# VH-VL binders against Putative adenylate kinase, part 29

Target 1, 196 residues: Putative adenylate kinase, of Methanosarcina mazei (q8pz69)
Amino acid sequence: MLIGLTGTPGTGKTSVSKLLEKRRGWKVVYLNDLIKEEHLYSEVDEERDSVIADMELIRERLSGILEEEKGQHAEKAKVNGEEKENITIIESHLAHYITDIVIVLRAYPPELKKRLEKRGYSEEKINENAEAESIDLILAEAFEWCKKVFEVNTTGRTAEETLGDVEKIIDYILAGKENELQEYIPGSLDWIDSVP
Key: E = the ipSAE of ESMFold2; O = the ipSAE of OpenDDE; V2 = 0.75 times the mean of E and O plus 0.25 times the DockQ between their complexes.

## First folded at step 19 (VH-VL; framework fv_mosunetuzumab)

Design d104 (from d98 with heavy chain T30D; at its last look DockQ between E and O 0.83; V2 from the best seeds 0.82)
Fold by OpenDDE, look of step 19:
Structure d104 (fold): chain C 196 residues (1-196), chain A 118 residues (1-118), chain B 112 residues (1-112)
Amino acid sequence: as target 1 above (196 residues)
Amino acid sequence: EVQLVQSGAEVKKPGASVKVSCKASGYTFDDYSMHWVRQAPGQGLEWIGWINAGNDYTRYNEKFKGRATLTADTSTSTAYLELSSLRSEDTAVYYCARHGRYTPLDYWGQGTLVTVSS
Amino acid sequence: DIVMTQSPDSLAVSLGERATINCKSSQSVLYSSHNKNYLAWYQQKPGQPPKLLIYWASTRESGVPDRFSGSGSGTDFTLTISSLQAEDVAVYYCQQYYSLRTFGQGTKVEIK
């Protein structure tokens, strides 16, 4: 099963993903790193020190990764007799462009600004991301294109606390108990008035 | 080939409701959102809303909230727009249009003329 | 709501000449984290639905002639037809899809 962990930069995706790897042993694809490392982009924006991702190349590459993981899992399952469902997490603010199941991490825009400041982001980038978070850009995109969307508020929470929610969501999905995840249904957070 | 085929023209009285259909073919229906856009005679384009057929989530232009209802039937790959409490100002050609993850409205239906007259 | 404003409302250009249409958004439709401007251009001919020309501000849709190009970032965008052809007579619309969806009022392009 492929699950996307998405959200505005600074919402804690990477931290949560690392913990997921450690605690649950799930495969995490850090998509942004993969894009850069394997040159899965069409253009380099030198002004912004960014790359234009090639979604076709990314999909192809991810397809390959998933097949490899399936193969490895099948071999492991044969050895241990318990068919544990193999979960692969795609970590990126772009994950909802790729996966049908997504967990969107959210943060109060003023807190998001503080987080990004600590990371050394430019003022322009900070403001842009705060705005994007305030209008629910990523969440809206996820709702528009993804089949299953969950929302987790990370405001004032540690990575471990957030991890608990993410694990719960994934566990319930695996158990077929998605109907019990009402607290993570999107729409509970509205930051429209939170952008200065 | 991707095709969006809409239902035929409608004539309605004020206060009535109209339901326009958009049948999609040539692609995976629930992988895309379906948008609805209308155009009054001689006027510009006005966005009504979108539906994700995969989860039935909808978003509306605030102007149409409460009057417009978007639905989708994945079994028939058909999207529907229902507009209630029709007014003369609702006279327009209504379009369905597909929106993808990577492209905006890349395929359009042929349009459905809805005329509201007393 | 993001308001889209096009200029001019109408444009008459000689065959083979450059046509330029401007579109301004009331707020930025750029999201740098995605490296994308959430802006599209459409062409609409009489009696036809709109046709997508440009998306992400500068990417041409498949099948669109090279004479069409989109440029700009943030709040200011431009559609350029490098050499106007007879078949290019139409109304052109810009659209933001950064927050909900909003169209410009349209620009009618005619042949002088």
Scores: ipSAE 0.891, ipTM 0.949, lowest interface PAE 0.5, mean pLDDT 93
Fold by ESMFold2, look of step 19:
Structure d104 (fold): chain C 196 residues (1-196), chain A 118 residues (1-118), chain B 112 residues (1-112)
Amino acid sequence: as target 1 above (196 residues)
Amino acid sequence: EVQLVQSGAEVKKPGASVKVSCKASGYTFDDYSMHWVRQAPGQGLEWIGWINAGNDYTRYNEKFKGRATLTADTSTSTAYLELSSLRSEDTAVYYCARHGRYTPLDYWGQGTLVTVSS
Amino acid sequence: DIVMTQSPDSLAVSLGERATINCKSSQSVLYSSHNKNYLAWYQQKPGQPPKLLIYWASTRESGVPDRFSGSGSGTDFTLTISSLQAEDVAVYYCQQYYSLRTFGQGTKVEIK
């Protein structure tokens, strides 16, 4: 099962993903790193020192990772006698482009700005991300083509609190109880006027 | 082959409602969103809103809030636009158009002319 | 709403010559974290629905001839038809999809 963990840079995707790995042992694919390390891009934007991701290369590579994961899980299940659903988390602000079940982390844009400042982002990039968060850019993209979209507000919360929300969502999906996740149904956050 | 086939032209009186259908085929209907765009005679394109049949989420152009309702029936792969309280300014060709994950409005219906006259 | 303004409203270009259409947005439609400009171009011939030509500002849709190209970033964008053909007579629209959706007013292209 592939689950995308997406959100604007600074919403805590990486922190939560690392905690998920430690606490649950689920496989996490850090997509941005994978794209760069394995050259899963079609063009380099030299002016911005960035790459333009190639979605077909990414899909092909992820297919291989999923088949490898199934093999390892099946062998572990045979040895241990335990049968458990494989969970693979795709961590990226691009995860909703390649997954159909997605958890979107959200942050109040003024708080997002403070988080990004601590990470050393330029003021221009800080403002761009705050604007994107205020207009629901990533959430709207997820809603437009993903089948299952969940929203987690990280404002004023620790990574451990956010982890709890993400774990609950995943556990409910595994139990076939996703219809009971009303508090994570998107539509309650509207911050469009919070950025000038 | 992706196809979007819309219902036929309609003539309405001011104050009435109209419901335009868009039958989709050639793809998994609930994996994509359906947008609605209109074009008044001799004018440009105006976005009305979208619906994702897979999650039932909708977004609307503020101009149409309270008058436009987007729905979808996954069992028939059909999207609907209902526009109420029609005015003469609503006379237009109404298009449905599919929005892909990597491409904006990539497939369009043939259009449905709605004429509002007394 | 992000306002999209095209220029010119109409132009006449000799067969085989270059046609250039400009599109300006009231706000940037570039999201640098995705490295994408949320801009598309459509062609509409009389009595037909619009047809997607360009998306992400510069990516040509499948089946669109090489003479069509898109360029620009942020707030300023250009559609170029390098060698105008008779079949290219149409109205061309830019569209942003960064925040909701808005279209430019259109640019009518005719053979001179």
Scores: ipSAE 0.729, ipTM 0.863, lowest interface PAE 1.2, mean pLDDT 88
ESMFold2 (binder alone), look of step 19: mean pLDDT 93; pTM 0.950

## First folded at step 20 (VH-VL; framework fv_mosunetuzumab)

Design d105 (from d102 with heavy chain T58P; at its last look DockQ between E and O 0.78; V2 from the best seeds 0.81)
Fold by ESMFold2, look of step 20:
Structure d105 (fold): chain C 196 residues (1-196), chain A 118 residues (1-118), chain B 112 residues (1-112)
Amino acid sequence: as target 1 above (196 residues)
Amino acid sequence: EVQLVQSGAEVKKPGASVKVSCKASGYTFTDYSMHWVRQAPGQGLEWIGWINPGNDYPRYNEKFKGRATLTADTSTSTAYLELSSLRSEDTAVYYCARHGRYTPLDYWGQGTLVTVSS
Amino acid sequence: DIVMTQSPDSLAVSLGERATINCKSSQSVLYSSHNKNYLAWYQQKPGQPPKLLIYWASTRESGVPDRFSGSGSGTDFTLTISSLQAEDVAVYYCQQYYSLRTFGQGTKVEIK
């Protein structure tokens, strides 16, 4: 089962994913790192010191990773005699491009600006990401193409508190009870007036 | 082969409603959003909104919110646009078009002429 | 609302010559975290629905001839037809898909 953990840079995806991997032992693919480390991009944007991801290369590589994970999971289940569902989490602001079940982390744009300032982002990038968050860019993309979308507000919350929300969502999905998750239904946040 | 086949032309009076259908084939209906775009005679293109049949969420151009209703029936792979409180300015060809994660509006229906006149 | 403005409104070009259409958005449609310009170009021939030509500002859709190219970033974009053919007589539209969707007003291209 693939679950995407997506959101605007600064919403806490990486911190939550690391905690989730440690506490639950679920496989996490840090997609941005994978793209850079394995050259899953078509060109480099030197002006922005970044790369332009190649979605076909990414899909091919992920298919290979999932085949390896499926084989290792089946081998572990055979040895232990246990039946548990195999889950892989894709962590990236691009995760909703390649997964159909996504959790979208959100942050109040003024707080997002503060988080990005601490990370040393330029004023231009800080404003761009705050605007993207205020217009729901990533949420809207997830909404338009993903089959199951869950929204988690990280405003005023620690990574540990956000982890609790994410764990609950995933546990309910695994139990087939995601229809009971009313508090994570998308569309409840509207921050368009929070960016001047 | 991807095809989007729309319902036939409609003639309506002001104040009435119209419902245009768009039947999709040749792809997995729930993997793409369906958009609606209209074009008044001799005019440009105007976006109305989209619906994702896979999660049943619609989104609207604010100009049409309250008058337009987008729905999808996954059992028949058919999307619908219903437009209420019609005015003469709503006379246009209405198109459905699908939208993917990698490609915007890549396949279009043939269009449905809706004429609003007394 | 992101307003898309095309120039010129109409263009007459001799067969085999270059046609250039400009599109300007009222705000940037580049999201640098995705490294994507949310800009597409469509061709609409008389009596037909629009046809996608270019997306992500510069990527040609499958089946679109090499004479069509897109360029630009942020707020300023260009569609170029390097050698105009008779079948290229159409109205061309730019469209942003960064925040909702809006189209430019269109540019009519004719053979001179």
Scores: ipSAE 0.733, ipTM 0.873, lowest interface PAE 1.0, mean pLDDT 88
Fold by OpenDDE, look of step 20:
Structure d105 (fold): chain C 196 residues (1-196), chain A 118 residues (1-118), chain B 112 residues (1-112)
Amino acid sequence: as target 1 above (196 residues)
Amino acid sequence: EVQLVQSGAEVKKPGASVKVSCKASGYTFTDYSMHWVRQAPGQGLEWIGWINPGNDYPRYNEKFKGRATLTADTSTSTAYLELSSLRSEDTAVYYCARHGRYTPLDYWGQGTLVTVSS
Amino acid sequence: DIVMTQSPDSLAVSLGERATINCKSSQSVLYSSHNKNYLAWYQQKPGQPPKLLIYWASTRESGVPDRFSGSGSGTDFTLTISSLQAEDVAVYYCQQYYSLRTFGQGTKVEIK
């Protein structure tokens, strides 16, 4: 099963993902790193110190990774006699472009600004991301394209606290109890933009 | 080939409701959002809202909230726009249009004329 | 709501000449983290639905002639037809899809 962990930069995706790896042993693909390391991009934007991701290349590469994981898991399952469902997490603010199941981490924009300041982001980038968060850009995209969308508020919370929610979501998905995850689903018809 | 085929023209009285259908074919219906856009005679384009057939979640233009209802039937690959409390100003051609993860409105229906008159 | 404003409202250009349409957004539709401008251009001919020409501000849709190009970033965008053809007579719309969806008022392009 492929699950996307997405959200605006600064919402804590990386921290949560690292904890997931450690606690659950799930495969995490840090997509942004993968894109850079394996040159899965079409262009380099020098001005913005960024790359233009090639989604086709990314999908192809991820397919390969998934097949490898499937194979490894099958081998392990044969050894232990238990078939465990393999979970692969895609960590990226782009994850919702790839996966049908996504967990969107959210943060109150003023807090997000503080987080990004601590990370040394430029003022321009900070403001842009705060704006994107305030208009629910990633969440809206996720709802528009993904089949299963969950939202986790990280405001005022530690990575461990956020991890608890993310683990719960994944566990309930695995158990077929998605209907019990209503607290992680924004209003069925609408959500209010957190405009500061 | 991707096709969006809409229902026929409608004539309604003020205060009535209209339901326009958009049947999709040639692609996986649940992989794309369906948008609705209208155009009054001689006027520009106005976005109404979108629905994701994969999760049945809609998003509306605030202007149409409470009057517009977007639905999707995955079994028939058909999207619906229902507009209630019709006014003369609602007279327009209504379009459905497909939106993907990587492209905006790349395929459009042929349009449905809705005329609201006393 | 993001307001899209096109200029001019109408444009008459001689065959083979360059046509330029501008579009301004009331706020930036750039999200640098995605390296994308959430801006599209459409062409609409009489009695037809709109046709997608350009998306992400500068990416040409498949099948669209090379004479069509999109440029710009942030709040200012331009659609250029390098050499106007007879079949290019239409109304052109810009659209932002950064926050919800809004269209410009349209620009009518005619042959001079």
Scores: ipSAE 0.894, ipTM 0.954, lowest interface PAE 0.5, mean pLDDT 93
ESMFold2 (binder alone), look of step 20: mean pLDDT 93; pTM 0.950

Design d106 (from d102 with heavy chain R59K K65E; at its last look DockQ between E and O 0.58; V2 from the best seeds 0.75)
Fold by ESMFold2, look of step 20:
Structure d106 (fold): chain C 196 residues (1-196), chain A 118 residues (1-118), chain B 112 residues (1-112)
Amino acid sequence: as target 1 above (196 residues)
Amino acid sequence: EVQLVQSGAEVKKPGASVKVSCKASGYTFTDYSMHWVRQAPGQGLEWIGWINPGNDYTKYNEKFEGRATLTADTSTSTAYLELSSLRSEDTAVYYCARHGRYTPLDYWGQGTLVTVSS
Amino acid sequence: DIVMTQSPDSLAVSLGERATINCKSSQSVLYSSHNKNYLAWYQQKPGQPPKLLIYWASTRESGVPDRFSGSGSGTDFTLTISSLQAEDVAVYYCQQYYSLRTFGQGTKVEIK
């Protein structure tokens, strides 16, 4: 089972993902790092679009990771005598381009700006991401194309508090109780008045 | 091959409602959003809204909020636009078009002419 | 709403010559974190639905002849037909998909 952890840069995806690995032992693929470390770029002649080639390389590599995970899961099932779903989390602001189940981290745009300033982003990129967050760009993309979308507000909260929300969502999905996750259904946050 | 086949032309009176269907084939219906766009005679394109058949979420152009209802039936791979309280200004060709994560409106239905006259 | 304005409204070009259509958005449709301009171009021939030509401002849809190219970024975009063919007579629309969806008013291209 692939679950995407997405959100505008600065919403805390990496921090939460590292805590998930530590506390729950779930597998996390840090997609941006994977792309960089394994050079999942393909440049073709001047007449080709690199964007399409990048996504095909990424999908192929992820398919290999998933086949490796399925093999390990099958071995566990045979040893334990029961079949269980295996979880792989894709961490990226692009995860919703890949997964059908996605958790979207959100942050109040003024707080997001402060976080991005600490990362050394240019003023233009900071403003762009704050605007993208205020218009729900990533959430709207997830909402439009993913099959299950959950929203988690990270504003003014610790990474541990955010981790608790993400853990609850995943636990409920695994238990077949996602219909009880009303507090994480998208549409409860609206930042539009916080950005000029 | 991807195909979107729409229901036939409609003639309606002001104040009535119309429901246009769009049957999809050649792809996984729940993997793409379905958009609706209209074009009044001699005019340009106007976006109405979208539905995600995989989760039933919708988004509307505010101009149509409250009058347009988008639905999808995954068992028949068919999307629907219902437009109520029709006026003469609603006379247009109504298109369905799919929208993906990687491409915007990449396949379009043939269009359904809705004529509103008294 | 992001307003999309095309120019010119109508364009007459000799067969085999270059046609250029401009599109301006009322605000930027570039999201640098994805390195993408959320801008598409469509072709519509009489009696037919629109057909996608270009997306992400400059990426040609499969099957679209390479005489069609898109360029620009942020708020200013162009569609270029490098050598106009008879089959290119149509109305061309730009469209943003950064925030909701908005089309330009269209540019009619004819053979001179």
Scores: ipSAE 0.719, ipTM 0.866, lowest interface PAE 1.1, mean pLDDT 87
Fold by OpenDDE, look of step 20:
Structure d106 (fold): chain C 196 residues (1-196), chain A 118 residues (1-118), chain B 112 residues (1-112)
Amino acid sequence: as target 1 above (196 residues)
Amino acid sequence: EVQLVQSGAEVKKPGASVKVSCKASGYTFTDYSMHWVRQAPGQGLEWIGWINPGNDYTKYNEKFEGRATLTADTSTSTAYLELSSLRSEDTAVYYCARHGRYTPLDYWGQGTLVTVSS
Amino acid sequence: DIVMTQSPDSLAVSLGERATINCKSSQSVLYSSHNKNYLAWYQQKPGQPPKLLIYWASTRESGVPDRFSGSGSGTDFTLTISSLQAEDVAVYYCQQYYSLRTFGQGTKVEIK
């Protein structure tokens, strides 16, 4: 099963993903790193110090990764007699472009700004991402194209706390108990009302 | 070949409701959102809203909130727009249009004329 | 809501000449984290639905002639027809899809 962990930069995707790897042993694809490392892009944007991702190349590469993982787990399952469903996490603010199941991490925009400041982002990038978060850009895209969308508020929370929610979501999905995840249904967060 | 085929022209009285259909073919219906756009005679394009047929989530233009209802039937690959409390100003050609993850409105229906008159 | 404003409202250009249409958004439709401008251009001929020409501000839709090009970033965008053809007579619309969806008022392109 492929699950996307997406959200605006600064929402804590990477931190949560690292913890998922450690605690659950699930495969995590850090997509942004993969894109850069394997040159899965068409152009380099020097002005923005970024790359233009090639989605076709990415999809092809990910398909290969998934097949490999499937094969490895099939071998393990045969050895242990238990068919364990393999979970692969795609970590990226682009994950909702790829996966049908996504968990969107959210953060109160003022807090997001602080997080990004701490990370050394430019003022321009900070403001842009805060704006994107305020208008629910990634969440809206996820709702528009993904089959299953879950929302996790990371505001004022540690990575471990957020991890708890992400794990719960995934566990319930695996158990077929998605109907019990009402607290993670998108739209529950209203930043407008939360603005002091 | 991707095709969006809409229902025929409608004539309605003020206060009535109209339901326009859009049948999709040639692609996986649930992989794309369906948007609705209208155009009054001699006027520009106005976005109404979108639906994700895969999860039935909808987003509306605030102008149409509470009056427009978007639905989708995955079994027939058909999207619907229902507009209630019709006014003369609602007279327009209504279009359905497909939106993908990487491409905006790349395929359009042929349009449905809805005329609201006393 | 993001307001899209096109200029001019109408344009008459001689065959073979360059046509330029401008579109301004009331706020930026650039999300640099995705390296994308959420801006599209459509062509609409009489009695027909709109046709997608350009998306992500500068990417041509499949089948669109090379004479059509999109440029710009942030709040200012331009559609250029390098050499106007008779079949290019139409109304052109810009659209943002950064926040919800809004269209420009349209620009009518005619042959001079």
Scores: ipSAE 0.886, ipTM 0.945, lowest interface PAE 0.4, mean pLDDT 93
ESMFold2 (binder alone), look of step 20: mean pLDDT 94; pTM 0.951

Design d107 (from d102 with light chain N37D R60L; at its last look DockQ between E and O 0.79; V2 from the best seeds 0.81)
Fold by OpenDDE, look of step 20:
Structure d107 (fold): chain C 196 residues (1-196), chain A 118 residues (1-118), chain B 112 residues (1-112)
Amino acid sequence: as target 1 above (196 residues)
Amino acid sequence: EVQLVQSGAEVKKPGASVKVSCKASGYTFTDYSMHWVRQAPGQGLEWIGWINPGNDYTRYNEKFKGRATLTADTSTSTAYLELSSLRSEDTAVYYCARHGRYTPLDYWGQGTLVTVSS
Amino acid sequence: DIVMTQSPDSLAVSLGERATINCKSSQSVLYSSHNKDYLAWYQQKPGQPPKLLIYWASTLESGVPDRFSGSGSGTDFTLTISSLQAEDVAVYYCQQYYSLRTFGQGTKVEIK
């Protein structure tokens, strides 16, 4: 099963993902790193200090990764006699472009700004991301395109606390208990984060 | 071939409701959002809202909140726009249009004329 | 709501000449983290639905002639027809899809 962990930069995706790897042993694909490391982009945008991701290349590469993981899992299952469902997490603010199941990490925009400041982001990038978060850009995209969307508020929470919610979501999905995850499903997209 | 086929023209009285259908074919219905856009005679384009048929989530233009209802039937690959409390100003051609993850409105229906008159 | 403003409202251009349409957004529709401007251009001919021409500000839709191009970023965008053809007579709309969806008022392009 492929699950996307997405959200605006600074919402804590990487931290949560690292903990997931450690605690649950699930495969995490750090997509942004993968794109850069394997040159899964069509162009370098020097002006924006970014790369233009090639989605076709990414999809092909991810398909390969998934097949590999499937094979490894099958081998392990044969050895241990237990059939466990394999989970692969795609960590990226782009994950909702790829996966049908997505967990969106959210943060109050003022707190997000503080987080990004601490990370050394430029003022321009900080403001842009805060704006994107305030208008629910990624969440809206996820709702528009993905099949299953879950939202986790990370405001004022530690990575471990957030991890608890993410694990719960995934565990309930695996158990077929998605109907019990209402607390992670916004009732409406009409919520607007108050930006001071 | 991707096709969006809309229902026929409608004539309604003020205060009535209208329901326009958009039947999709040639692609996986649940992989794309369906948007609705209208155009009054001689006027520009106005966005109404979108629905994700895969999860039934919707988002509306605030102007149409409470009056517009978007639905989708995955069994028939058909999207619906219902507009209630019709006014003369609602007279327009209504379009459905497909939106993907990587492209905006790349395929459109042929349009449905809705006329509201006393 | 993001307001889209096109200029001019109408444009008459001779066949074979360049046509330029501008579109301004009331706020930036750029999200640098995605390296994308959430801006599209549409062409609409009389009695027809709009047709997608450009998306992500500068990406040409499949099947669209290469005489069409989009440029700009942030709040200022331009649609260019390098050599106007008779079949290019239409109304053109810009659209932002950064926050909800809004269209420009349209620009009518005619042959001079």
Scores: ipSAE 0.890, ipTM 0.948, lowest interface PAE 0.5, mean pLDDT 93
Fold by ESMFold2, look of step 20:
Structure d107 (fold): chain C 196 residues (1-196), chain A 118 residues (1-118), chain B 112 residues (1-112)
Amino acid sequence: as target 1 above (196 residues)
Amino acid sequence: EVQLVQSGAEVKKPGASVKVSCKASGYTFTDYSMHWVRQAPGQGLEWIGWINPGNDYTRYNEKFKGRATLTADTSTSTAYLELSSLRSEDTAVYYCARHGRYTPLDYWGQGTLVTVSS
Amino acid sequence: DIVMTQSPDSLAVSLGERATINCKSSQSVLYSSHNKDYLAWYQQKPGQPPKLLIYWASTLESGVPDRFSGSGSGTDFTLTISSLQAEDVAVYYCQQYYSLRTFGQGTKVEIK
């Protein structure tokens, strides 16, 4: 089962994913790192110090990861005598391009700007991401193509608090009870007035 | 073969409503959003909104909010546009078109002429 | 809303010559974190629905002849038809899909 953890840069995807992996032991694929480490790109954009991801290479590699995880999980289930759904979390601001179940992290754009400033982002990129967050760019993309979308507000919250929300969502999905997750149904956050 | 087949032409009076259908085939209906775009005679293209049949979420052009309603029936793979309180300026060809993660509006229906007159 | 403005409104080009159509958005449609310009081009031949030609500003849709190309980034985009053919007589639209959807007003291309 693939679950995407997506959101605008600065919403805390990586921090939450690392805590989730440590606390729950779930497999997390850090998609941006995977793309770079395994050269899953067709071009390099030297100007932006980035790569142009190759979706076909990514899909092929993820298929292999899922098959490997399925085999390792089956072997562990044999020794432990239990059968449970194998879960892989895809962490990336691109995760909603490849998963049908996504958790979208959100952050109030003025707070997002401050987080990105601390990371040394250029003012141009900071403003671009704050604008994207204010217009719901990633959330709207997730709504348009994914089958199940959950929204988690990270504004004014610690990574541990956000982790609790993400853990609850995933636990409910694994239990087949995601229809009971009324508090994470998207539609209540509107930041458009917060960006010049 | 991907096909989007729309319902036939409509003639309506001002103040009435119209409901245009768009039946999809040749692909998984719930994997693509369905958009609606209209074109008044001799004019350009105007986006109305979209629906994701997989989750029923919608987005609308603000111009049409309150008058346009987008729905989808996954059992028949059919999307619908309902436009209420029709005016003469709503006379147009109405298109459905699907939209994916990797490609925008890649397949279009044949269009449905809606004429609003006396 | 993001306003898309095309120029020229109409263009007459001799068979086999180059045609260029410009499209300008009222604000950037580049999201550099995705490394994507949210810009598409459509062709609409007389009596037909529109047809997708180019997306992400420069990616050619499958089955579209390679005499069509797209370029530009941010707010300024160009559709180029090298060596215009008779079947290229159409109206061409740019469209942004960064925030909702907005089409340009169209550019009619004709054989001179």
Scores: ipSAE 0.735, ipTM 0.874, lowest interface PAE 1.1, mean pLDDT 88
ESMFold2 (binder alone), look of step 20: mean pLDDT 94; pTM 0.952

